# VH-VL binders against q54vk3, part 2

Target 1, 198 residues: q54vk3
Amino acid sequence: MNKIFGVKIDSQQKKRQQSNKNLTVFNNGRYLIYIGDIHFDRKFHREALRYYLLGCGLETAFYSDPVKTSVTNSKYLTFLSRRIFDCFYFLRAPMQAIVVSQFFGNLNQTCLVSFKIIQEEYYQLDTNYFQYIWELPLLEILLTTFTKQKDLKKIYLINQIISNPIINENNHPDIRKNFIKNTKHNFWKAISSNYLLQ
Short names: E, the ipSAE of ESMFold2; O, the ipSAE of OpenDDE; V2, 0.75 times the mean of E and O plus 0.25 times the DockQ between their complexes.

## First folded at step 1 (VH-VL)

Design n03 (framework fv_nepuvibart)
Fold by ESMFold2-Fast, scan of step 1:
Structure n03 (fold): chain C 198 residues (1-198), chain A 120 residues (1-120), chain B 107 residues (1-107)
Amino acid sequence: as target 1 above (198 residues)
Amino acid sequence: QVQLVESGGGLVKPGGSLRLSCAASGFTFSDYYMSWIRQAPGKGLEWVSYISSSGSYIYYADSVKGRFTISRDNAKSSLYLQMNSLRAEDTAVYYCARDEWFGESYFDYWGQGTLVTVSS
Amino acid sequence: DIQMTQSPSSLSASVGDRVTITCQASQDISNYLNWYQQKPGKAPKLLIYAASNLETGVPSRFSGSGSGTDFTFTISGLQPEDIATYYCQQYSNLPLTFGGGTKVEIK
């Protein structure tokens, strides 16, 4: 109703303001974690997972700039990894849980929880997620268990991963680190596609 | 190993221009937000600018807005800071730093810094 | 902008002492605060992120605590190599802002 000042906000200025606002909201992910914990306590594990993934910023990283963003934050994923692990475990996605255990930042804990899950949920292990295992001790636990079960197909699949020269050979640490970084990125991209859109 | 190496600093007169470069190696540069942080001689740290991994999100401190332009070339693993209309108060060591911006924001790796001196 | 007030601006302590530095934000920043160490003539190094999380490879004598507006950084058992200036930094809001720094010297 004001007819004196006919100034319009530029579309580019609006876009820049919105981008800065989105980053500010994104940084307040503690509230998303809190909401996730409430859903988890109510046994709404899918909803809890979505909030934890939003707290990691995965939606922003993969959907706002999906072609070239591919941001992986191993330290923050480590912080939320136990919560995300618990969600996958209770959603009957044990192989995804085992993959997430690699983010704990404590390899002994990774091996301990994974060993228990492998024993308890053997027939629920989705082989499509074997490609996202990079920790040699964990691969050895999987191989040992599959050998005891005489599961030839799973033995073959794990052996293909172990036989990868980047994983198996004594290479410069940075070559292995880059491979692991790409493996982590591809895993979270797959999880974001499956869990954040619905 | 992660390395960030700055270059392009030097002596410039007030009103002049300089372009700083930061060469990154040892990590996937295109996965990270990057920042420029400066430090005037004998003074504390001041954040200057950041750029998102894709280059789509950019923010500047008010002290440099309209004069400095941050950019990146992911194919060359390089970060840039174009500094125009330089003032005496822009005299500082300029650091490039890798920023996590995924769920937390912190600078886990820094370059050695490059000195910019604005004086007649 | 969020102002970060750091105290003291400088201190001198003996090897083995417990050193405490405080940082106060002008508004609630939750736990969105980092601590950096800068040795003379060197670039800063991340020590603590998200108020209390120790960065990988950083000695356990360094610790951080606090939330909201009041934060504390502690060095338990000061060592000679800890001579440096320490900075807090908030990442709750843009622009990112640093504290004024605390210069730690050994007597």
Scores: ipSAE 0.000, ipTM 0.428, lowest interface PAE 19.8, mean pLDDT 80

Design n05 (framework fv_nepuvibart)
Fold by ESMFold2-Fast, scan of step 1:
Structure n05 (fold): chain C 198 residues (1-198), chain A 122 residues (1-122), chain B 107 residues (1-107)
Amino acid sequence: as target 1 above (198 residues)
Amino acid sequence: QVQLVESGGGLVKPGGSLRLSCAASGFTFSDHYMSWIRQAPGKGLEWVSYISSSGSTIYYADSVKGRFTISRDNAKSSLYLQMNSLRAEDTAVYYCAREDYYDSSGYPFDYWGQGTLVTVSS
Amino acid sequence: DIQMTQSPSSLSASVGDRVTITCQASQDISNYLNWYQQKPGKAPKLLIYAASNLETGVPSRFSGSGSGTDFTFTISGLQPEDIATYYCQQYDNLPITFGGGTKVEIK
């Protein structure tokens, strides 16, 4: 077994899952997140991220399904999002970190940290992750920076996202909510594919 | 030889503040999650708060959220609990406890301090 | 919150007896349950972790079993030094919650 909800598992995790597939620890998202915290506190950010992704996948189906009680507490979700954000930042994945900042539940904080990252890590922004930005103020920050840099390719990509009617029009709240849910799901699937390999 | 020693308990009036300390020795303090667990006189155990090994992840029981602050100083191998806006219902023996990782098998509180009594009374 | 219900709240038994106490979780916690012993005037001590694993240095007369929502703790051959209150504790979800405790007395 090397996939959980579309998540690819690295060779070490796959071997452990095969050896211990009846152990409940791999079916308990809280326990996996806790193991992630242990690695995070030791500065093993890649391993921490892998456990966080596995734990989140089990608890939330990558935020596409209703969140279980263990991760429904808003303060807990904020801390978890911050941990995953830090993992991406320290792994030199600044665009992924910017995407995760949208999960903080505080748009001002999202904009502040993203603005700093965009200024510091401009040339490391992976354009493949632009499609996972849904917050208009964040898109405006990106557009303003790219315009200042005369980066026509990045301006074009952000404008394609901003032009989406679901993002920039007064639609029924459920339409926007469903779009964000789908975007979150697709983001976690892409991240799991890229970070739970090897 | 693992030791956890609490201090700072005492008598305080309702609405007052108190700061508890827990001095750890005999192990690498910076590797462990730490908790505060309390026990009212003649009552059972109630978990209050935990803090991760680095101090970055913190959680509180709803009964103390907004009033209590857990913190740690890894350089001094010490855990703290700042208690504000104390109520009569906060009267309890407060225990410092170490949480350990037992492979994939569990996260038990494997060592506890002797406890320090906090009495909130007019 | 996950509610942990222990029964009985107290019991009295003779030295050498087999004592069993139970713990019920309000929802499935798999095997994420620990058992602690608290002797009068002392701090709690870990006896069993992950429902059935005996902590190092704990006498073999203590054992635990169960999974899901129903758990049992057993003392085989009660000794005088076993006079204590015993607590179960779940770590499946936050907040961490304890059972109400079972006071074990010698008659």
Scores: ipSAE 0.000, ipTM 0.456, lowest interface PAE 15.6, mean pLDDT 81

## First folded at step 4 (VH-VL)

Design a13 (framework fv_nepuvibart)
Fold by ESMFold2-Fast, scan of step 4:
Structure a13 (fold): chain C 198 residues (1-198), chain A 122 residues (1-122), chain B 107 residues (1-107)
Amino acid sequence: as target 1 above (198 residues)
Amino acid sequence: QVQLVESGGGLVKPGGSLRLSCAASGFTFSNYYMSWIRQAPGKGLEWVSYISSSGSTIYYADSVKGRFTISRDNAKSSLYLQMNSLRAEDTAVYYCARDEAYHFWSGYFDYWGQGTLVTVSS
Amino acid sequence: DIQMTQSPSSLSASVGDRVTITCQASQDISNYLNWYQQKPGKAPKLLIYDASNLETGVPSRFSGSGSGTDFTFTISGLQPEDIATYYCQQYNNLPLTFGGGTKVEIK
C-alpha cells in the first residue's frame, strides 16, 4: 500500500522494467528500501536510515493517524526493524535503537539486545525517547539499571511510564493495543522529523 | 547470461565438514545479496542463509546456526558455505540463489544454480 | 517463524483445465509472497513475485492473488510443460519460509 503519498505504484513492474538500467525510482517503497540496503552495506548508516524510513512510510503508512488507518498491522515493520535498529546503533542513538528493538516481534531478543546497550551506552540514553517504551519487561530492565546507578531522574521518568494504568494493570486488551499503536505512530513521526528533515 | 555453478558436495560422515562453493558469472556479483537454499531428497525447499552484497549482513536458519558459515569473495565472484558438525538431516541438494534484495532484506530468488548434493551418512 | 501451508499437496488435471492451489500463512505477510515452479530434476524458477506480479518471460496463463494470510496461484489452460511442483515463499519475516509444495500432474 502507498497510502502516505496517495499513489498506488506497481513497484515490481517498475523493478522488472529497470532491473538492469538504473535504480532512480523515488516513489517506489521497495526500491527505496533496496537503495537503503546499498547505503547500509557501504556503512552510510544515516543515508540508509533515511531510505528505510521513506520506504517504510510509503509501504506501511505508519505515519498516518491511527483513526484514519483502520487496518495497519504493526507486523508490517518487523522485516525492517533489525536494519533500522542497526542504523540507530551505529549512529550512536542507543535509546532510539532500544525503542526499535520492540518491533522485532521477539520479546526475548528485544530484552537481550537492550540489556547490552543499556550497560554499554548508559550515558548516551536520550530520555526524550523513554515515552516510546511499552514492553513491561524492557521497562523493568531500565528501572533495575537506573536503580543500581542511583539515577533518581531516570528512575522517576521510568516509574511515570510504568504507573500508566494502560501499561501495567489488567486493562481491556483493545485499550492496550490502541495505546501501543498510537505510541508506535508517534515514535515514527518523531524519527521522521529528526532524521528525514535533518 | 546469468550463471551460478555450485561445487563441493559429496558424501560425509556425521560430525564431518564440507565447504560448498558457488561460482557466479554474467552479472555484477558484488551488487547482489546471495542465499543458500536446500532440498532434502523428495522433500520441499528450506532456506538456509543469506549474505548481503558487501558481506556485512548475514542471517541463518535456526537449524544451521552455529554450525554453518556463509561467506563471499566479490573479487572472485564466489559464494561459500562452510558446513561443520554435519547431521543426517543436513542431507540435501544445496542451491546457490541470487537474491535481488529488492523486497526488503532478502527473499526474491530470480536465478538459481543447478545444485550440489550433500549426503551425510555413516 | 511463519509457517506456510499449501493445499492440495498434489493434484491431477487435464490439458486445458484451470488449476488453483492455495497458500496460507500463519501470520499476516501483506503481499510479500513469491511462487516458484520446480520441474523434476531441475532448480526452481520464479514465476510470481509480490503475490500477483508475473516475472518477465513467464507465460500469462500463470497468475497469483491474495494478501494477508490467504493466497492463490492459478494456471489457466494447463499445458503439458506445466507438470511440476509449485512452492509459495514468504519474505515478510526472517527466517524466509517455503510452503510444502503442490505437485501438479496430467491425468
Scores: ipSAE 0.000, ipTM 0.450, lowest interface PAE 16.1, mean pLDDT 80

Design a14 (framework fv_nepuvibart; at its last look DockQ between E and O 0.02; V2 from the best seeds 0.00; counts 0 for: pae E 14.9 > 2, placed apart)
Fold by ESMFold2-Fast, scan of step 4:
Structure a14 (fold): chain C 198 residues (1-198), chain A 124 residues (1-124), chain B 107 residues (1-107)
Amino acid sequence: as target 1 above (198 residues)
Amino acid sequence: QVQLVESGGGLVKPGGSLRLSCAASGFTFSNYYMSWIRQAPGKGLEWVSYISSSGSTIYYADSVKGRFTISRDNAKSSLYLQMNSLRAEDTAVYYCARDLTYDFWSGYEYFDYWGQGTLVTVSS
Amino acid sequence: DIQMTQSPSSLSASVGDRVTITCQASQDISNYLNWYQQKPGKAPKLLIYDASNLETGVPSRFSGSGSGTDFTFTISGLQPEDIATYYCQQYNNLPLTFGGGTKVEIK
């Protein structure tokens, strides 16, 4: 199970990441992400998450600026999303973990790990995070599970998301793309508020 | 309708200075990274500088570092490039471009809209 | 800096021909490559992003492929309005770098 949820950062990627930093005085968000990796490797998932979120906040001017792929290794961002996924999973925040699985860049892997979490942690699924799901196959997994559980309230909530005109047919790809961008931004702002501003 | 309009180009002597402006309209300027890209007459494209949406993150190509300063005024939807200590090799058409950079977790990065360009000629 | 080597530097083809342009990066850039079209006297226009994704409003005759260090841009069924210089551009590392350009002419 841990092999499904855990992702190790390639040693070369980690070394490269340490070399590819924002070389701006008083802007060291990438250093904070590195500290997060140290805590993660020591299994201090709560501390790792805090440093990851703070580092992402500094790199993005508290989510006012997206981080450029040219500055940050995109493969490392994929590994980082898997590490943040593990942090949420081990902190018993399964719905947040499911949302983060959408960032893996592999929809089959997203669906596989999410299905396992939904089966194992059904009663811990925080409905406030349903609004941050944009992948249709994942929405179908949730709908199927809630239907089998006869959970009318959760069925209703998922159907509201599926019925969104931006997600359904007749949408132009650019409209969907912008909606997903805003959904991702809002998710990370909400998470930062909940986990950094206690 | 997204529109970018450059101005401020002209003829200047080596060692001189020019300030380029780019007026943006048709989108929320404060949500986008912005870049300057130049093209010497009859040559290819060369990226010069970018500035993040908030203005807090800036990067310069080594060829202009220490001589050029990129800045923005989000209230006026305007981008600027202050060019000092100009050299003959800085002669080029300078383009303002919207530097579409997706959020921290999505890696798409490209120039989706470009201005018409403004010519800077550095000669004696 | 990542150097982008583009070939050929120029080509001439007939209307309806299949045109192929190659771009090679000096190091692995994954799929972080874009293609732009620049018509004479005009600003560049994005055609392909992330190696293979067609920008909205761009004709389907344009396509891109490749990953790592070797990339290909193709025009299937060249049209007169496709006379332009085409540039690849990497965004894996700063500074952002462009290929030298390929001038496409008819006949």
Scores: ipSAE 0.129, ipTM 0.632, lowest interface PAE 5.5, mean pLDDT 84
Fold by OpenDDE, look of step 5:
Structure a14 (fold): chain C 198 residues (1-198), chain A 124 residues (1-124), chain B 107 residues (1-107)
Amino acid sequence: as target 1 above (198 residues)
Amino acid sequence: QVQLVESGGGLVKPGGSLRLSCAASGFTFSNYYMSWIRQAPGKGLEWVSYISSSGSTIYYADSVKGRFTISRDNAKSSLYLQMNSLRAEDTAVYYCARDLTYDFWSGYEYFDYWGQGTLVTVSS
Amino acid sequence: DIQMTQSPSSLSASVGDRVTITCQASQDISNYLNWYQQKPGKAPKLLIYDASNLETGVPSRFSGSGSGTDFTFTISGLQPEDIATYYCQQYNNLPLTFGGGTKVEIK
């Protein structure tokens, strides 16, 4: 079994790829994501997360290529985001989970979920991921919580982000879209680097 | 000005092989997905294959899987289609097209620029 | 595969007429639909993307609408230069698929 980034790739698929000289295009990324689902269902969340990230990395050429809608429809991406969110939650990575919660498309739900996470595990919030928050209400929740806890360092960091907004309600919609796109991209690169190299 | 110029079309016998080329100019070739679309004489359009900017992501229509190979050379701003085991039903004008993909997790997919096409005729 | 059913296959109208073409998808494709124009002996040209967005440089007489499974393409005031075959195309799922095309002629 060839291990890529510590993840076991099914030798049977390699054998099939070797045997079928004509299988020029095996969607290896999707396959890995499905393996992630298997691990997730077995409650192996760390393994699941690795396969999800590896699968996404391969589909995007390690995030150098954009993702086509025809390959990853919106429903599937929403589902995948939810699974990844759950992985972070169960792995006690609350700040990463909060970032992913922004992918759900419902701001109220995002805020509710994040609020619960913050209340349960506020002491474990990794400040390195504050930069990947683009929803203002979520930043406000974080600020309120850190203020209540008198965490001056985290208060400062959040205030820096809030005081220097890259986007506002007066921006052209395309500017916001591009900002969110780039923020997501950078987040996924960071997460992949951190978890796949371990 | 964006330009795409196909070449390599011609007459070939069934079971034969042909290699198509598309020369791109007027844009940063390495930043875009590229596709092949074909059109049989008097018929509609059929998507054949696309390749990502880096070449790492490739997909084919089922009708050509195992027979056709798409590739690109970004240094030469060129797209290729190696066609093997050609069949009569592969007879068509083959177009190369710039494939706009504008998102990380969701995005636009449309062909904004097309070449003039090159004719491939498979006949005994 | 997603089947795209385009109607009518052909039509003839007078200059200045309103022309309507429909495209029906075999499943929900959201707004992931494009429209192309192909003039005789020429390559296709993008007119509309994402069901209703007019491509840059395309005349305003062209428009698109719809979501889900039913889509409409309209030419408000047919011009002689609009003689062409028009195609819808979905990109909700692979493989990418086109409608059968609608040939538009002038009486």
Scores: ipSAE 0.226, ipTM 0.729, lowest interface PAE 1.8, mean pLDDT 87
Fold by ESMFold2, look of step 5:
Structure a14 (fold): chain C 198 residues (1-198), chain A 124 residues (1-124), chain B 107 residues (1-107)
Amino acid sequence: as target 1 above (198 residues)
Amino acid sequence: QVQLVESGGGLVKPGGSLRLSCAASGFTFSNYYMSWIRQAPGKGLEWVSYISSSGSTIYYADSVKGRFTISRDNAKSSLYLQMNSLRAEDTAVYYCARDLTYDFWSGYEYFDYWGQGTLVTVSS
Amino acid sequence: DIQMTQSPSSLSASVGDRVTITCQASQDISNYLNWYQQKPGKAPKLLIYDASNLETGVPSRFSGSGSGTDFTFTISGLQPEDIATYYCQQYNNLPLTFGGGTKVEIK
C-alpha cells in the first residue's frame, strides 16, 4: 500500500531533508516531527502519527531517558496533542484519542471533546488504554456511560482506577504529579511500540 | 475449603419482609464480588443482585429493584439480602454465590462456589 | 437485556453418547459465556467459563465452544452421573442472564 504505509515527500520536504544532514541521531527527531506536520496538513493522518511518534521516540531514546522524555513532552507532545488526537480519531482509535485529550492542558476542552467520542464510540473503546486516564471528571464520564450501557467489564475497570488512592486529587500534589508524569511516559512508550512496529 | 451457608428463609405473607444471610469461610471474603441467585420451584436460574468486594458497587435485576437491598459485612465475612414488599413470584430457593472477581483487573462474572440455598415461600 | 435461548429444553441419550446443547444470545457477547450443571436437589456447579475453558476438577468429557451469539456445550461420552440440568449464563452486560436450562436424562 503506497499512501498508507509509505512516505510521500514533496519538494519543500526534500530541501529540508538536505539541510538537516548534519543533525546527530538524537536531533533527527525534530526533522521527523516537522515531516509529521506536513503529512498532517495533507490529511495523511497515519503517516503524520508515525512521524510524530518516531520523532518523539528518537528525542527520548524511545522513552528510556526520563529527563529527555520530560523535555520532549513539554516541548513537543503537549503542543502536538491536538494533532495527535485528530490522528487517532480519524484512524478509528477513539480510546487513544481520549487519552491524548488529557494532554491539551485544558480540562474543560478535554472533557468536551472526549464526551462526544465516548457517547459515539463507547462500544469500541479499547480497555487496554483505560489505565492511562488520570483526570477524574473523564473517568466519571466513562463510568456514567458504561453504567447506562450496563457494560460490567468496563464498569469494573473504571471503578478500579477511580478507587486507586494514588489518583486522588486530595493527595500531596507531588504524588499525583509524579503519577501523571509516569503515566504520560508509559502511554507514549506503549503507543510508540504499537504504532511503529507494524 | 470454600464454604457458603445461607440462612433466613421461611414462609412469609405477600407484602412481608425477610432478611437472608450468607456466612462465608475458607477464602478472603473481602476480595470477592458476591451475588444472590434464585430459582423458583421447577424453573430456571435468575440472577438477583451483586455487590462489589468493597460494597461500593451494587446492581439489581429489574424484578427486585426498589424492593431488595444487598449488603455485606467484610469484618464478619457475611452477605445479606433484605427483601421487602414480597410477592408470590419471589418464591424461590435463594443461593449465595461467589463471583470470581478477585484481582484488581479481573472483570469475569461467573459463580465458582454456591451455597446450598435457602427456601423463601411467599403465600397467603 | 440479553436474552439467552437454550435448546433443547430436554433430551434423553444413552450412556456413551455424545450430547450437544446450544445457547444463543440476542446480541454479540464475545466469549463472555459460562456453563453450569445442576443435579437434582443440588446447587449449580460451574463447568465451563469464557465459552471454552474447563473449570478445575471438571472431567474432560465436558467441553464448550463458540463466540459472538452461538455457543455449544458438549458431553463427549455421557455418564450416569451427568443426569442434570445445564445452564448457560452471559456476563457481557447487566443484568446477568441465564438460559432456560436443558434437562439431560439417560434412556
Scores: ipSAE 0.000, ipTM 0.465, lowest interface PAE 14.9, mean pLDDT 82
ESMFold2 (binder alone), look of step 5: mean pLDDT 91; pTM 0.928

Design b05 (framework fv_mosunetuzumab)
Fold by ESMFold2-Fast, scan of step 4:
Structure b05 (fold): chain C 198 residues (1-198), chain A 122 residues (1-122), chain B 112 residues (1-112)
Amino acid sequence: as target 1 above (198 residues)
Amino acid sequence: EVQLVQSGAEVKKPGASVKVSCKASGYTFTGYYIHWVRQAPGQGLEWIGWINPNSGDTKYNEKFKGRATLTADTSTSTAYLELSSLRSEDTAVYYCAREGLWFGELDYFDYWGQGTLVTVSS
Amino acid sequence: DIVMTQSPDSLAVSLGERATINCKSSQSVLYSSNNENYLAWYQQKPGQPPKLLIYWASTRESGVPDRFSGSGSGTDFTLTISSLQAEDVAVYYCQQYYSTYTFGQGTKVEIK
């Protein structure tokens, strides 16, 4: 967390270099994610989310570094993304849930769950998270819904994102790749700030 | 256990095409970019391109653009490199390697296939 | 196009001694937004694929012995093997992933 606010403290990257040194129960990202699963299974979604974010932050140096092999198992990453999605959904943070659905690895599933959430929770869609949508089909679902609702402000915000040449599939793929990486990084930093540091 | 298993060695004539496969297992195939890198005998590593199996996006090194085609089959978790108009200079070991696509930003190649030797000779 | 240059081309080091390999990039690979260097080191033994050793210039990959360390920032990077073992005989490559992907020419490490 201190790294998210630019506080001068030992980076998690430096702590990773220590291998087994300084690893305690509460400094082990894998253990924190495991504790998150326990809370999730007990339906304590707020506590589960907190542990998932702390564990992921430790494994990624607050979303700045690559995921360690212990979390990089991609079946586990897909499962973890679904768990975090469920946490946001049950905490009535639908826009955050929609953003997380982009991590599922299946765009059709992303669109299906997001469409349902947008219909159910229209007035809870926090516009501060629109900037973290990069999938064009999802942006089109949002635009269509906002157009039907005659929500000029939300239409404007989504059109700003769609109009970004980087989002346009006709632009060079490496530019889009870097944009998406930055968007993902910024999302997890914002989420950690909003859910761990408050 | 993450594995990338490549197809066997190929011998081709100049002007032919070769298609090398890379079968992924032990992870969600659509969660990672697949890169292709080659290494000519006694030489260093040369990047060819990447494919995002989730989006279908591809990026090519300009040197290989127009000759290399990257594809992926998500139903079989297999990536393919097809190289056309083969020359003797294309004789190399061709590797596939993965790069993370999800949160945590894997920009480096954490797992590599065993390599496929492609020999171009008349 | 970022050009990666390694030095030396080959290095002979006695068992238990320190080996140092340098890597220079033609432009900075430091990304200002996250303050990370997009630089990796790979080890390649004959007949084997490259194996990731170090990423983000100084982060050691899981399972890599602690005798391997990376340092440097911007354009100048170093891979250090603090106490060379017999199994460390290999060619070592640096790689930038800041703008596309380019590799250094490689440094061959041999035992004296």
Scores: ipSAE 0.005, ipTM 0.507, lowest interface PAE 9.9, mean pLDDT 80

Design c18 (framework fv_mosunetuzumab)
Fold by ESMFold2-Fast, scan of step 4:
Structure c18 (fold): chain C 198 residues (1-198), chain A 118 residues (1-118), chain B 112 residues (1-112)
Amino acid sequence: as target 1 above (198 residues)
Amino acid sequence: EVQLVQSGAEVKKPGASVKVSCKASGYTFTGYYIHWVRQAPGQGLEWIGWINPNSGGTKYNEKFKGRATLTADTSTSTAYLELSSLRSEDTAVYYCARDFWSGYLDYWGQGTLVTVSS
Amino acid sequence: DIVMTQSPDSLAVSLGERATINCKSSQSVLYSSNNKNYLAWYQQKPGQPPKLLIYWASTRESGVPDRFSGSGSGTDFTLTISSLQAEDVAVYYCQQYYSTPTFGQGTKVEIK
C-alpha cells in the first residue's frame, strides 16, 4: 500500500484508530502504542510520538485537573520512554529527549545517552526545559559540560536547579518525591500542548 | 565499558543450521537495538537484520527472510542469530553490533566465523 | 532498497597527504522533518570488526581523530582524511539507515 499524507487522510486514520480502541474495550493504550511503533519503524517520528503520548493518556483534558498527577507516572511512560526519547531526538528536540531519558528506570542509561546528546547537540539545547531535570547525576553532567564550554548563562541556570534544597535531598524524601511528581506533570503538560495539537 | 562478546567459530555442513550468540555487558541491554551484519571472505559488509531486545521486535533484510531468526534473552543480556538451510555462500564472519539512535552501529562484537563445508 | 555506491574501489595515498572517499545513495537519505542525513562511515582493519567513525553524515564519534571528517547531504557524501597516517590503512564503508540499512561496497585505502 502507498503511504498516505495529508490532513483529511490523517484524520481518517486517527478515527479508525479510535474505533479499534473502542471495539477492544480492554486495553486502549496498547493499541495506540502499537500504532506508534508502526509509525516509528517507518521513520515518522512525529506521528509515532503523538500515538505514544495518547497511549500514555497525556491529552488536553488532563490540563483541567492538576491533582491527577498519577497519570504522568504511568507505567506506559516508563515502558515507552526509550521510544519517546528517540522521537524527540529525531525531531531535533535534544533537550526534551534528555528530560525523557530520566524516565528510563536506569540512571546509568540516562547519563550515557544524555552525555552523548549534550556533546552532539550543544547549541540546540533549549534552556526552557532545564527546569524539568531532577536527577542529580544528570545535572552534574550538564554542569560539567557547561563549565568546560565556559557557558556562564547555562552554568547559572543549572546551579539554580542544583541549589534547590528539595533537589539536594536535604529535606524529607516525600518532599522531593512530590516535587518530582509535579515536575513530571508540568513537563508532559507542556509537551502535550506542543506536540498533540497539530 | 561496553562490550559485545560473540560465540566461537562454527563449521557446518550444507543444509544445517547455526546459532551464533552475542553477550552484551556494560550498558542496559534493553535500551539498544542489536544488529547482525556478515562479511564473506574478501567481501564487503551485508546487513542481516536487527532486534529490539525490549519488545522482541525484528527487522530483516529481504534476502534473509525465512532463513534468519533473531532472538534475545534479556535475563542473560544475550542476542542470537540463527541461520538455517546453510549453503557455501553463507561462509562469512558474522558480527553483532549495537544500534545507537536507530540505525548506526557504535559497538561491534569481535565476529564469529561460520564455515559451511562442501 | 537503497543502493550505496562508493568510489574509488581502492585508493593509494602518500603518508601525510589527503584521502577522499565518495559515497552515493540511490535516493536521498535526508529526512526533511529533522534535517538529518541518515549516513554513517566505518573503518575496518584486517582481522578486526568495523569501527564507527562518523554518524549523521558529519558527526565524529568520540575518540576518532580530528583528521577524519564527513560531509555531504542528500545523495552525495564524502569521507576525508586530511593527513593520512600509517594506522589509517583500512577498508572504509558508508552505511545508510534512512530505511532498511545498506552498506557501500567499501574503499580500500593504502599507502603509496
Scores: ipSAE 0.000, ipTM 0.436, lowest interface PAE 18.6, mean pLDDT 81

